# VH-VL binders against C2 domain-containing protein 3 (C2CD3), part 21

Target 1, 169 residues: C2 domain-containing protein 3 (C2CD3), of Homo sapiens (Human) (q4ac94r1171to1339)
Amino acid sequence: SSGLLDVGLRYRRSPRTAEGVLAARTVSISVQIIRACGLQAAAKALAEREPALQFSATVGVNASVTTHLSFLPQGEQRRTHPVACSFCPEFSHHVEFTCNLVTQHCSGEACFLAELLEFAEVIFAVYHENTKSASDIISIESCKEYLLGVVKVPTKELLIKRSGITGWY
Key: E = the ipSAE of ESMFold2; O = the ipSAE of OpenDDE; V2 = 0.75 times the mean of E and O plus 0.25 times the DockQ between their complexes.

## First folded at step 8 (VH-VL; framework fv_levilimab)

Design Q4 (from M1 with heavy chain S53R; at its last look DockQ between E and O 0.03; V2 from the best seeds 0.00; counts 0 for: pae O 5.2 > 2, placed apart)
Fold by ESMFold2, look of step 8:
Structure Q4 (fold): chain C 169 residues (1-169), chain A 123 residues (1-123), chain B 111 residues (1-111)
Amino acid sequence: as target 1 above (169 residues)
Amino acid sequence: QVQLVQSGGGLVQPGGSLRLSCAASGFTFNDYWMSWVRQAPGKGLEWVSGIYRGGSTHYGDSVKGRFTISRDNAKNTVYLQLNSLRAEDTAMYYCARQPYKSGTSLGNAFDIWGQGTLVTVSS
Amino acid sequence: DIQLTQSPSSVSVSVGERVTIDCKSSQSVLYSGNTYLNWYQQKPGQAPQLLIYAASTRESGVPDRFSGSGSGTDFTLTISSLQAEDAAVYYCQQSYSTPLTFGQGTKLEIK
């Protein structure tokens, strides 16, 4: 019922011997956040519960996108700068997540990145962000953000093919 | 003041069900990851379940398939539905808040805890 | 799953002395310069309280006598001059990946 997010996912392996570990190697998961569109429906739905959003839902939102890879810490999420007053923002944002190809545990068990990617997801969250005003600074009010939508892209296709996935439901 | 106020809990038979509630105040509830952590009598802490601001849910292996975490952002409340309860689920259950902020390291620690609610599973 | 092992399991120390508690992780909890290892204090009958986050950063209101150190897999909580009110159980905890896990705890008693 809302929105479309245009993203790209790529996988790149580095041919390098990891120091101090048995045959450990690093790879990069490259995420490109290109643009979104159709955000008005999401903004209107949210405005039904948050009257302060009525104006933004009619004229445009200050959109930003966070990106999280599901097997990495939540604190490693990345965020675009907001794009002002648009229901079809262009982000043109690029992030890379460095991952070990193999993680070896004390028991000798190994966890391969391919095993993680089989069941993992890249999670995109789209927010509307307010701009601080002089009044907000004086009153010590925090900037407020509102979740417009979430897109989850399974990573298992990275094992076989390059992504061109676009989806917002 | 930032607070997490818990309710629910009590005595229940094995195989029974119970719903725990945790009401938040004094902060922007929608922006935080919320978790449940339990402590069996005389034992250590065990993370049970978490739900982050995007709605993704996660569970400890011992409760997966039996417990369900949910949040109601309009009511600033997180819930834990406990089903198919066993004697080993007897514990003090805490709800806890986890902050995050893009571009900084906060360790994603549990910085605010509820007062706890006791769940006893006994015939 | 990441396992955390604390050492010692219990310690009895006099007021004013220095105490160290170790926490060893079964795998690194460091990513891109960020460490996902935290410490909590739990006094009898109370909920846990955050003490140290990100391995070495004291939570607001925590006395200077508490300090955390370490990186990767090996971490230490230090109480530099023990006070009577520090009698508690101390836990390390990782937020690197789910399931989130705690160490088994270290009971600190005052002689």
Scores: ipSAE 0.229, ipTM 0.688, lowest interface PAE 4.1, mean pLDDT 81
Fold by OpenDDE, look of step 8:
Structure Q4 (fold): chain C 169 residues (1-169), chain A 123 residues (1-123), chain B 111 residues (1-111)
Amino acid sequence: as target 1 above (169 residues)
Amino acid sequence: QVQLVQSGGGLVQPGGSLRLSCAASGFTFNDYWMSWVRQAPGKGLEWVSGIYRGGSTHYGDSVKGRFTISRDNAKNTVYLQLNSLRAEDTAMYYCARQPYKSGTSLGNAFDIWGQGTLVTVSS
Amino acid sequence: DIQLTQSPSSVSVSVGERVTIDCKSSQSVLYSGNTYLNWYQQKPGQAPQLLIYAASTRESGVPDRFSGSGSGTDFTLTISSLQAEDAAVYYCQQSYSTPLTFGQGTKLEIK
């Protein structure tokens, strides 16, 4: 992996109404994807194996970032909009993941989300999208994405720091 | 025999500090969450702090920034460091365990309690 | 925070009589089929003792005369036939989320 990703994570309580099963208390994990830098090295490395990326490795990649909480289903994964032709893309993307304060994820029994967050991660994956193939109207499968790098941020500090987790990763 | 034995209480002046200890025996200490619950004289029960197996900690609003909970799994002991004590902190302090992976106590209730340690904050 | 309100705050009952104590939560403490509501008994000069967990399950060693019922936000502790040794303060408590919270307590006296 090469490059850095500037992100912010915050832990927020989200109280619900007192009525009904859906009134269960939840937590919102707020994720901010601000910007990336240093993506050229990763692109160049890929270009050695993929000649189609030689041009992008020189002028700029079309970057997008997926975000996933390790304890949530894959269907909860989110993706930024793509930023075209840059090795230092600015995303300014915000997403919130709603989590139950009590979960059955822990060893088959109900446990507090706090215990889960002790060992959980936020997983960021940075992709380059080949625009030449993405514009294919006939076949969506012709669009090819290339993984530039992965960042994993432990969520443990969300239990300690009220200000959340911020910085380059 | 499953039990929790407490120590470390006493009389202290406002602004002072105390450290409470709770030694566990008769069970696998690492499998349980541990909490401190206090009771002011003639009053009800108030949850003070909890610590999970992995070390994550939580506190009641009234003690945040002043109290610190910790555990030593090697010694089967949970601690409560009480700093910047106030008169309103005067209470009987109980340690209690919470089952985590026990099918017999799914409600995460406090099923075992210490004998209590009296903390008196007075000038 | 989840607030628990018990009723009554105090009650005096004769031996052999039925006693009910209610506990209302400010929000549901049910999740995925599990109810995170517990009941405790505290006798004078003693630490609290767990009576009921998961709203309706008796802790080991607790007499059959004690029972818990309810769901969602409304819960009840029942003593079917009060005994002299049941004089105590009773507390409900939620373990649904932190901060963990207790009801204000119900003082049960024997006539």
Scores: ipSAE 0.033, ipTM 0.561, lowest interface PAE 5.2, mean pLDDT 88
ESMFold2 (binder alone), look of step 8: mean pLDDT 90; pTM 0.941

## First folded at step 10 (VH-VL; framework fv_levilimab)

Design R1 (at its last look DockQ between E and O 0.03; V2 from the best seeds 0.00; counts 0 for: pae E 10.4 > 2, placed apart)
Fold by OpenDDE, look of step 10:
Structure R1 (fold): chain C 169 residues (1-169), chain A 120 residues (1-120), chain B 111 residues (1-111)
Amino acid sequence: as target 1 above (169 residues)
Amino acid sequence: QVQLVQSGGGLVQPGGSLRLSCAASGFTFNDYWMSWVRQAPGKGLEWVSGIYSGGSTHYGDSVKGRFTISRDNAKNTVYLQLNSLRAEDTAMYYCARQPYKSLGNAFDIWGQGTLVTVSS
Amino acid sequence: DIQLTQSPSSVSVSVGERVTIDCKSSQSVLYSGNTYLNWYQQKPGQAPQLLIYAASTRESGVPDRFSGSGSGTDFTLTISSLQAEDAAVYYCQQSYSTPLTFGQGTKLEIK
């Protein structure tokens, strides 16, 4: 839907001690979630179908962002803390994903990280947590998340650019 | 310098009205929630009202229907309109900011306080 | 409403001694990994000042002798070595839900 997310991606070599046969060498993919904008339009659009969002679409959303590398297990997904009651949240969040230089295909064949990054992407999902207000939490069970938007950033440029990938998406 | 400067208050009869002001400087006013906290003489702190960045408002039960919080982002000022004042409303009133981008939603900056005295 | 109960209500301690103030909440103030419990110091004739936020994070400019700990419903403010200037009333406060509430306060006096 509507809105933009300001993010940064960087490739960092981080040699670590091998914890397994395929973990002899690792690198780190650094992800920065800086800020978002235009979330009101997204919330309003969603509020047309979800009456529960009508109030938040007016006063501000409680936004959080999930980050996932497409080639990593779903359990490696990370999430920012929520920024309360804002259509232009500033997250200033930093996440690092540890990646093995060599992984194993289902066929048993070795696969290099460079091969994965050529076709991989970082997936950002922006959610609104439906509470009356940031300080009006009555029960965790009463909380519901609504997807405001998704951003996918290809990782192939990390193989070439030392400065990484930055910008609004 | 980050600062909250309060004004208004004073002596008023029961049933009367006052308007408190809190002017912010040294920070991006729109990025913060604002609250009013009061303290009766010799007593503890009581949260009175809060207004979020988007304009949503909340009130303590003791002041609902009588007090109104508002903000003017162009003037970097938060207000508290006190109507139908009672003797038990006598207190030092503080404005405070809440950074909603930080953990804990704490009051990290406070005004100097404004005394409101309700007496016949 | 979330009730916060502090203990003790008052305490007199000598300079250099360790001081602990407890705060108990009527319900958990933890949500999504964020603890909405804060500590404030109020010196005589002054506005309150933030000491600790999110249960254990020290506010910028606050001396190292101040620390916060705890989780769920039980929290503690600790002054490792009391100084003369620490004479004040201390309050815990929750921002988990409205209405926002404070503890009744703990008056700390210096012997």
Scores: ipSAE 0.051, ipTM 0.613, lowest interface PAE 2.0, mean pLDDT 90
Fold by ESMFold2, look of step 10:
Formats: C-alpha cells, structure tokens, sequence
Structure R1 (fold): chain C 169 residues (1-169), chain A 120 residues (1-120), chain B 111 residues (1-111)
C-alpha cells in the first residue's frame, strides 16, 4: 500500500471459565485498528483507472478495513465501519480472534499455535466505499467499493513481546 | 444480474499455453474470493486456484508452478494462465465466487464453464 | 490437505424414497461456531450449484426436501422424498483451508 495503518496486536491466553478445560486450551489474538493516513496517494492512483474515484481522491475517501489472520478460515475476517470523507481516518476498532493452543495444519498434522505464529501474518485490506449521492441513491454502480491497499503484519514478534506489537505499517 | 461469463478455452498441444478469462457483473467484485475449479471428463471436481481481492494467490498441488491466477479489479475479471499443459489438464474449467463473510465460504455463483482440451 | 470421503459412490433409488449421502472429513472443519462444509448438486451438462452451506443451511431456492446435518468431521445430506429432477451428482466440499477440496461425488440415479 502507499498509505500507512496504525495497528496493535496482542496475544492473550483466555482465562479459565465455568466450562474450565476448553477455555484453558484457547488464546486470543487481539487486533486494534487505530487509524490510517496517507490514503490520498492510493486514491489518486486508483482514480487514474477509475473515473468514479476522481471526486473522492480530492476530498476524502470513505475508508474501511478488513482484518484476517492468515491461518484462519477466510470467513473469519472482520471489517470496520466506514469512516467518511478522510485521508487519515480514525477507526478505533478492536477485534479478537480465538485460537486453540494446539491447532492442525491443512495436512492433518497437529501443531502448537506458536509454530503457526512464526510464519503467520495479519492481513489488512483498506477499502473505499463509493457512497450514493442524493441523485444516485438507486444506482448499483454507486455501491461499489475499491481496494486502496493491503498491509501485512507478521505475527512472529508476538512470541517474544508479552505486551504485543504496535506501530505504523 | 449477477453473472460470471467465461471465455478463452480451446484445443492446445502438450506443452502449450492458454489463458482463461472470467468476467463478473452485478456484484461488488473487489471483496470476493475468486476461484477456478476443474472437472476432467467423467471425473469429479478439483479446486485449481483462488485469489483473494487483496491479491494473495493459492494453488492446488497439481498445478503449482504451471498455472497463474490473476485479477483485474478495474475490469471485474479473473484470469487463469495455463502453462506447460499436459494431457491430464484436459477438463471443463469453471470460475466461481466465494463471499468472504458467508458461513461455510461456499462457491455460491459459478460460471458456465469453458473446455480446455490438451491433445497431441 | 483435508480429504473428504463420500459414501455411497452411487445410488439408484425410486421417486418418493429417502436418500442419505455421507461425507467424512479427515480433519475437523469447525472454527468458532462456523462449519466450513458445503454441498453441491451437478446435473448432466451443467455447472455445479450450491445446495447447502455451513453443513445445514439451505441456499435460497433449494427445496425443503434437502437437508444437511453433522459437525466436525461427519456430515450427511438427506433428500427426504426424492423427485425425478434430483438425479444428479452430489459433492461435499470444504472451505476450511487451502487447498480447498471436494468429495469424490455421489451419483444419484432414478430407477
């Protein structure tokens, strides 16, 4: 991506619950999507190929962010609500992914979550939603969204840093 | 209104190349995972390749290194480049859509199929 | 890779009878309450069509006679009262992890 995304990642073992044994086998990977900046350059690049983006590329995009953890099923991705008309949106969004301490590879072999985190990444996709004007409320074309960029943050540092990972990417 | 329209099939010699196209309309193409699934004559379904809207690509073991999936979000089109074709690549090739938030992540919309024949 | 094994491979059944098709996964396809197991119907000369997703949810327009059940590794497609138009090949499919895989198919014929 040409922009930057301010995120935080934390690894937290789930506390024991009334159901006991199952909760002791799970952990949470918490993802904070705090803010983005520099989205105008991405919007302008897209506007060269997408005339519908010309206005948004000059005044601000309606940004939202999807979040996916690379070893989880694709349907487990999460999405922020859009933040209107900004090139530096503030999301202040929090998501959690629950994981077993022992997981299975696609090959059927059991592994510890730590082995997956060594090579895994959190994948963020930043979109612009082309919202409807008062005159275009029925138009299907006006409902399109456009990919502004993709940010991938490796998870391997979570194995060492108890407080997690924060920063701009 | 929601459609996947395929093109690009045909007859090729072993070792040859071919590019398949799948044009989408009637939905927000950018946030869907797109896949290719093939079916050899008289055989079952085999997932070949998939591409997420963010551009990450995945391949079945039988086609890794020979096939390349790509997408052009401006044209709402997914492509499959087939290189180093073999007789066993002869199949009907389908493109299919996967909603990223759908329970089960099923292939909910399929193209009509395009036949690839590899014959010496 | 997650292997899906369907049984039976083929079945010939009369209209009005109940048909059961099983799909067994080599690994669990359940995560966080979501089951990544789907069923498709393919009629001769046509593309496959989605019947049931997430093990048990019927796709829009699918008749009530089709039902899916199961969790984890063992799944079943049931046709409660077979109709002539149900002659097809049925596939289970997992979207839990790549490579995505299909069962080998079950051919359903009308006798």
Amino acid sequence: as target 1 above (169 residues)
Amino acid sequence: QVQLVQSGGGLVQPGGSLRLSCAASGFTFNDYWMSWVRQAPGKGLEWVSGIYSGGSTHYGDSVKGRFTISRDNAKNTVYLQLNSLRAEDTAMYYCARQPYKSLGNAFDIWGQGTLVTVSS
Amino acid sequence: DIQLTQSPSSVSVSVGERVTIDCKSSQSVLYSGNTYLNWYQQKPGQAPQLLIYAASTRESGVPDRFSGSGSGTDFTLTISSLQAEDAAVYYCQQSYSTPLTFGQGTKLEIK
Scores: ipSAE 0.005, ipTM 0.570, lowest interface PAE 10.4, mean pLDDT 81
ESMFold2 (binder alone), look of step 10: mean pLDDT 92; pTM 0.953

Design R2 (from M1 with heavy chain N30D; at its last look DockQ between E and O 0.52; V2 from the best seeds 0.00; counts 0 for: pae O 2.4 > 2)
Fold by ESMFold2, look of step 10:
Structure R2 (fold): chain C 169 residues (1-169), chain A 123 residues (1-123), chain B 111 residues (1-111)
Amino acid sequence: as target 1 above (169 residues)
Amino acid sequence: QVQLVQSGGGLVQPGGSLRLSCAASGFTFDDYWMSWVRQAPGKGLEWVSGIYSGGSTHYGDSVKGRFTISRDNAKNTVYLQLNSLRAEDTAMYYCARQPYKSGTSLGNAFDIWGQGTLVTVSS
Amino acid sequence: DIQLTQSPSSVSVSVGERVTIDCKSSQSVLYSGNTYLNWYQQKPGQAPQLLIYAASTRESGVPDRFSGSGSGTDFTLTISSLQAEDAAVYYCQQSYSTPLTFGQGTKLEIK
């Protein structure tokens, strides 16, 4: 798959209330999912093996993007709303992942966020969702989704670049 | 009826290979992550492998490099390819689904399990 | 990797009694208000069944006598009035990070 995804990553200090969920100072990894392009090539490649995609591969896909930070639980992934019928969708989507600067293990060992970021990635998965209709809304069966591509952006440069990481991937 | 039906187990010699299959019915397969969990005779549960969003695959340390998980959403089926089998891989293998999208997906628990498939590795 | 340690390893109690099973995680399994700790019951010859997810939420169809509590690293499964059919092995399990892990299990027997 040769599609491109325009994204931005920022490292932001994010004060949080001290009453509950966080034990130490926290920061945010801010993720912007701006737009994609080149999705027709990905859709056509899939349509060779998935006949249900042949129409969408000619007219446009209903794209959505999941995003996930590799050292956080898989269940903390986030997802854009789908953008209908386009090979170059504009998402303009913003998410934040709060992270502790230091985490304490029961064994007494500490893990610093900088150590995690050296080898971590933000993972983006681009999907096509089936065309929705009134009959699909009332049916028991959910819409099918098809993986168009995966983009992985290393977080190590956030340790150095104060302005963050932006661009096409 | 929501169900996971497993197949593909059996007796194999050390160094051999098997492919386990787990066919889903009664729910929208695409909406779930899938994992394999095994249990050696008389022992506890050990997570073996999972396949998650974006098609990412993850493995337990004891099987990494030898086992491969895959899924075919058109066939509503998840597979586990077991290569370079050893005696310590002898176990009941379960497939299980994990909700992840919304609602009761918190905790990403294994909410439905297959019936289990026995794999025996012995000379 | 996250290790889960259950206590006790085995317990034998009478019908109607209260039972507690503890699970201790080697690191926190809490993120942003979400707890990635689950409990399963396995009866002899059967696949495991989900009892409690997200530390404290009962799965549909699970009797009210089962409850879960805890946050972060220390978790407890409680059976408030034991029934004969509750004889089983109980496992805690974390889905915070891969590899996913289970506790070693707690065997619950009826006296």
Scores: ipSAE 0.622, ipTM 0.835, lowest interface PAE 1.5, mean pLDDT 85
Fold by OpenDDE, look of step 10:
Structure R2 (fold): chain C 169 residues (1-169), chain A 123 residues (1-123), chain B 111 residues (1-111)
Amino acid sequence: as target 1 above (169 residues)
Amino acid sequence: QVQLVQSGGGLVQPGGSLRLSCAASGFTFDDYWMSWVRQAPGKGLEWVSGIYSGGSTHYGDSVKGRFTISRDNAKNTVYLQLNSLRAEDTAMYYCARQPYKSGTSLGNAFDIWGQGTLVTVSS
Amino acid sequence: DIQLTQSPSSVSVSVGERVTIDCKSSQSVLYSGNTYLNWYQQKPGQAPQLLIYAASTRESGVPDRFSGSGSGTDFTLTISSLQAEDAAVYYCQQSYSTPLTFGQGTKLEIK
C-alpha cells in the first residue's frame, strides 16, 4: 500500500434516546478525515493496469474517502466530498456515527458498545474518481471510481484514550 | 433486461481450483455491490463473499484465505476464484447484486440473482 | 456473527389459508431507522427470489398477499391467502453486518 491518511477518532458521550425497541442511550463516534498524502504512488501503480489513470497519476487524483464502522451496517457508510487534482488532498471532513450503548440479544443478554469497540475498526477507503475514464462502451457512467487504498484503524483505544485516536495511517 | 449470467464450475478434486464468473447486463454494474451465495445440496443458503463499492472485499469465515472475489467493471463481470477446495465446498453457487446507493434499497437486499453454477468437490 | 432463526422449519397449509413465518435475530438489525432484514423465496430448482426488503417493503412484482412486518430482532413474513405456486422454501436474511447471514429456511408445502 502507498500513501497515508491523517484521521482522528473521538468517543463522545452524547446522551440521546435511541429510536425503536431499544430505548437506550446513544453515543457518538466522531471521525475526522483531515488529509491524505503520497497518493501518486498508488495512482501510478494502478495506472500500470488501468491506462485511463495515466494522466491522473501524473497531474493529480480526484480523491474521496469512504468511512465505515465495522459493527455498523454497510449502508451507513459515509463519503467525503471529492478533492480535485491532488496527491495530497485536504478534506477537513467531519462525520459522526450514532451508536447504541447497549444492544439487546435475542437471548436477553446485553452487549455493550465497549465490547464491540474492543474488536471493531474504522475502515477508510480512498477512491479516485476519473471523469475521463468513461470510455467504457458498456457503461453509461460519466465517471469511474478506482480504489487507491484502504486504512483500518482499531477502535479499542477509544476505550482508554480520552483525547481519542489521531494520526497518520 | 436486467440479468446475471453465470459460468464456470464443475467437478474438481480436493485441493483443486475453479474460477466462477458472473456477467451482468441491463444495469450499471458498478452501482451495485456483488456477492456470492452458495447452497450445499439439500441445505440452506450461505453467504460466501462480497465486493462492495469500488473494490473492498469481505469473506465468510469458512472461505477466508482460500477464495478471492474480484470484479471487472469494464466487462461487467464479477469473479470468484476458488482455491484449496474441500468436499464441504460442494454447492450451487449464486451470484447476486445488492443496491447500496441511497434511495435504492434500505435493506441492502439481493434483488437480482444469477442462475447458479454447480461446484462439486470429490475424489 | 448475527444468527437468524426461523420458525417453523416446515409447514403444510391448504390453499387459501394464512401462513406466517417468523425470523428472530440474535441482535438488532435496526440502525438509524433502517432495518436490514430481507425475505426470499426459493422454489425447487431455482435461484432465490427477493420478496421483502427493509423488513416490510415488498419487492416490485411480488403479489400483495406477501407482507413483511417486525422490528429490531423479531420479524414475520405473512402470506394472507396461500396459492399453489407459493410452495417453496423461504429465507430471512440480514445485511446489517458481515458476514451476511440467512435463516435456516422454512419449507412451505401445499396440502
Scores: ipSAE 0.069, ipTM 0.715, lowest interface PAE 2.4, mean pLDDT 88
ESMFold2 (binder alone), look of step 10: mean pLDDT 91; pTM 0.941

Design R3 (from M1 with heavy chain G54S; at its last look DockQ between E and O 0.50; V2 from the best seeds 0.00; counts 0 for: pae O 3.1 > 2)
Fold by OpenDDE, look of step 10:
Structure R3 (fold): chain C 169 residues (1-169), chain A 123 residues (1-123), chain B 111 residues (1-111)
Amino acid sequence: as target 1 above (169 residues)
Amino acid sequence: QVQLVQSGGGLVQPGGSLRLSCAASGFTFNDYWMSWVRQAPGKGLEWVSGIYSSGSTHYGDSVKGRFTISRDNAKNTVYLQLNSLRAEDTAMYYCARQPYKSGTSLGNAFDIWGQGTLVTVSS
Amino acid sequence: DIQLTQSPSSVSVSVGERVTIDCKSSQSVLYSGNTYLNWYQQKPGQAPQLLIYAASTRESGVPDRFSGSGSGTDFTLTISSLQAEDAAVYYCQQSYSTPLTFGQGTKLEIK
């Protein structure tokens, strides 16, 4: 896999009333999706198996990024707006995930957010939307999404770094 | 027409292997998570495995280390590799899709199901 | 794991009557305003069919006589006026966290 994603993760303590019976307060995990680069290599590699991507692999991909925290419900996934026709898209996207300070463990015991973050990860998936996929005989949709790459960032450093986690992945 | 069509399954001896397939049509496959749910004869529903669009996978405890879920987005197909099969794995296996688009959460319900594939593990 | 317990396990009701099925979760399935609780209907020899998602939203094509209610850990599926074709097994299901889990099912028979 080729390409890099520039992201930032920050632990923000903005106390709010927590949902559920075990948590009195919530915090926010701030995720910044800044930019990507090197997506052409990823697109070209994929184009070897998907002829419909040959054109986009030369001129530029329409990229969007999904974000999911591994310990949050499935439905809490977020997605950036698409950036059209670029191998180095700048998203400048910001998303906040509300997290309970205390949750109920599967065993029925209390589990603190710190325990979750120790082993959790933020999962980023970069997609290309092919607007010319109408020729795909297996799809009735006018557009088809292709996975260009996946980035997983461990959240454990949020427990020790006040400045958060930043960098290319 | 939105549809999930399953194939594979059958009779196998304990310790054997099977591969199940679920082909999707009529919708944008990449916009959905996919899961396998099984039902032993005369019993309730049990979630077996799920796979994100990103490829992240999850498994029920009863099948961890033995079953492998995968997807081929180019073929609009999700697979379940069943290894080291046991008698208790005997069940009707269903594939199902889960919507996951941001801002359109449906509680990640299984809104479309395959027709089911019977897996029988017997000596 | 999140356990879901349905009640009753079975019920026999006449056509036209009101039916309620309860589902209790071992923990809250509410997060950020979303309730990750769903209801399914399974008729004999068929795959399950989605009835209600997000605790109270009817899936497209589902008759108005079906409704879902509840929050947190207590949920109810209601059939306002039972029809003969409603004979089936009903399941609640949570998608709050993995492993995804189902209730044990409620068998609804027509008198």
Scores: ipSAE 0.025, ipTM 0.670, lowest interface PAE 3.1, mean pLDDT 88
Fold by ESMFold2, look of step 10:
Structure R3 (fold): chain C 169 residues (1-169), chain A 123 residues (1-123), chain B 111 residues (1-111)
Amino acid sequence: as target 1 above (169 residues)
Amino acid sequence: QVQLVQSGGGLVQPGGSLRLSCAASGFTFNDYWMSWVRQAPGKGLEWVSGIYSSGSTHYGDSVKGRFTISRDNAKNTVYLQLNSLRAEDTAMYYCARQPYKSGTSLGNAFDIWGQGTLVTVSS
Amino acid sequence: DIQLTQSPSSVSVSVGERVTIDCKSSQSVLYSGNTYLNWYQQKPGQAPQLLIYAASTRESGVPDRFSGSGSGTDFTLTISSLQAEDAAVYYCQQSYSTPLTFGQGTKLEIK
């Protein structure tokens, strides 16, 4: 089943010390944003409500993707560079989120990363970045972005599958 | 000018419902997160709910399951539906804007606030 | 949930004096060089106004006498040379994780 976005997730642990104990309490969640497809259908659907999109829905969108881990601050979202005028953009973008293996709360309670990953998601939002046109330059909506779709990928399989998760969503 | 104009408050009996509205102007509404923050009479500030640009919603523990935040980007408006109201929900309700698009840290602060609308829950 | 504790709860000082307000977070609000702690001023009958964001960055239009500093858990708002119009309640606030939270507030009065 071909989806909107082709992504990969990978879990990396810190190397062990000479005594076989982990050298650090930090791991990384690697996120690859490979490419998207089928954006014309999304752009056409949105253009029914957004006149500014009618041209782009015909010729190609200027796509970019944001990504965020659900248990990190929303302000830590990352964004690809835009890929101009395409309904099947290739991003080939890699981001890495460092995470603590264990977090201590103020009451002394420990919270393991595995507990967070059990219910967490990587959230991807695909946008069209509207370029300056005569209409957009005149209006307050100049340099506006339009949401084409949202993809959520659960992280729980990273607890089981060391090779990671990849595919279309 | 940049502004948030609120409406929809009033007096309601316990168990009742209200819908608060917050209309934005003077900025690109789609580029900002929106939140509701309340203040009971004589008390401090309490964050109630927030909605991100991707449409995801979040709630304070005291209002989960009773309140619903939504936004209409075409109307530049954020809403808060207040259901199953209790006396403890009596407060001044503010809507507030949060910048998030930057190459620098913004702290995701509430940089613009509405004028507030009073919700009173009493029998 | 991240709890923010302000101290003092109230302070009464004269015009021209220096005022320091502390905010302590129950956990770090720092990630990857970004600090998610902010300060607001609220005068009676008004909505809060942003003073300082990202721990130390002054919002546009805020007088130079307001400054912020801090670590991942310990933060300070400083008002140098207090003015009469600075009488207000001051709040710290974190946007690191939901639920977003405020400190309990610090009431600043002019002697």
Scores: ipSAE 0.520, ipTM 0.795, lowest interface PAE 1.9, mean pLDDT 84
ESMFold2 (binder alone), look of step 10: mean pLDDT 91; pTM 0.942

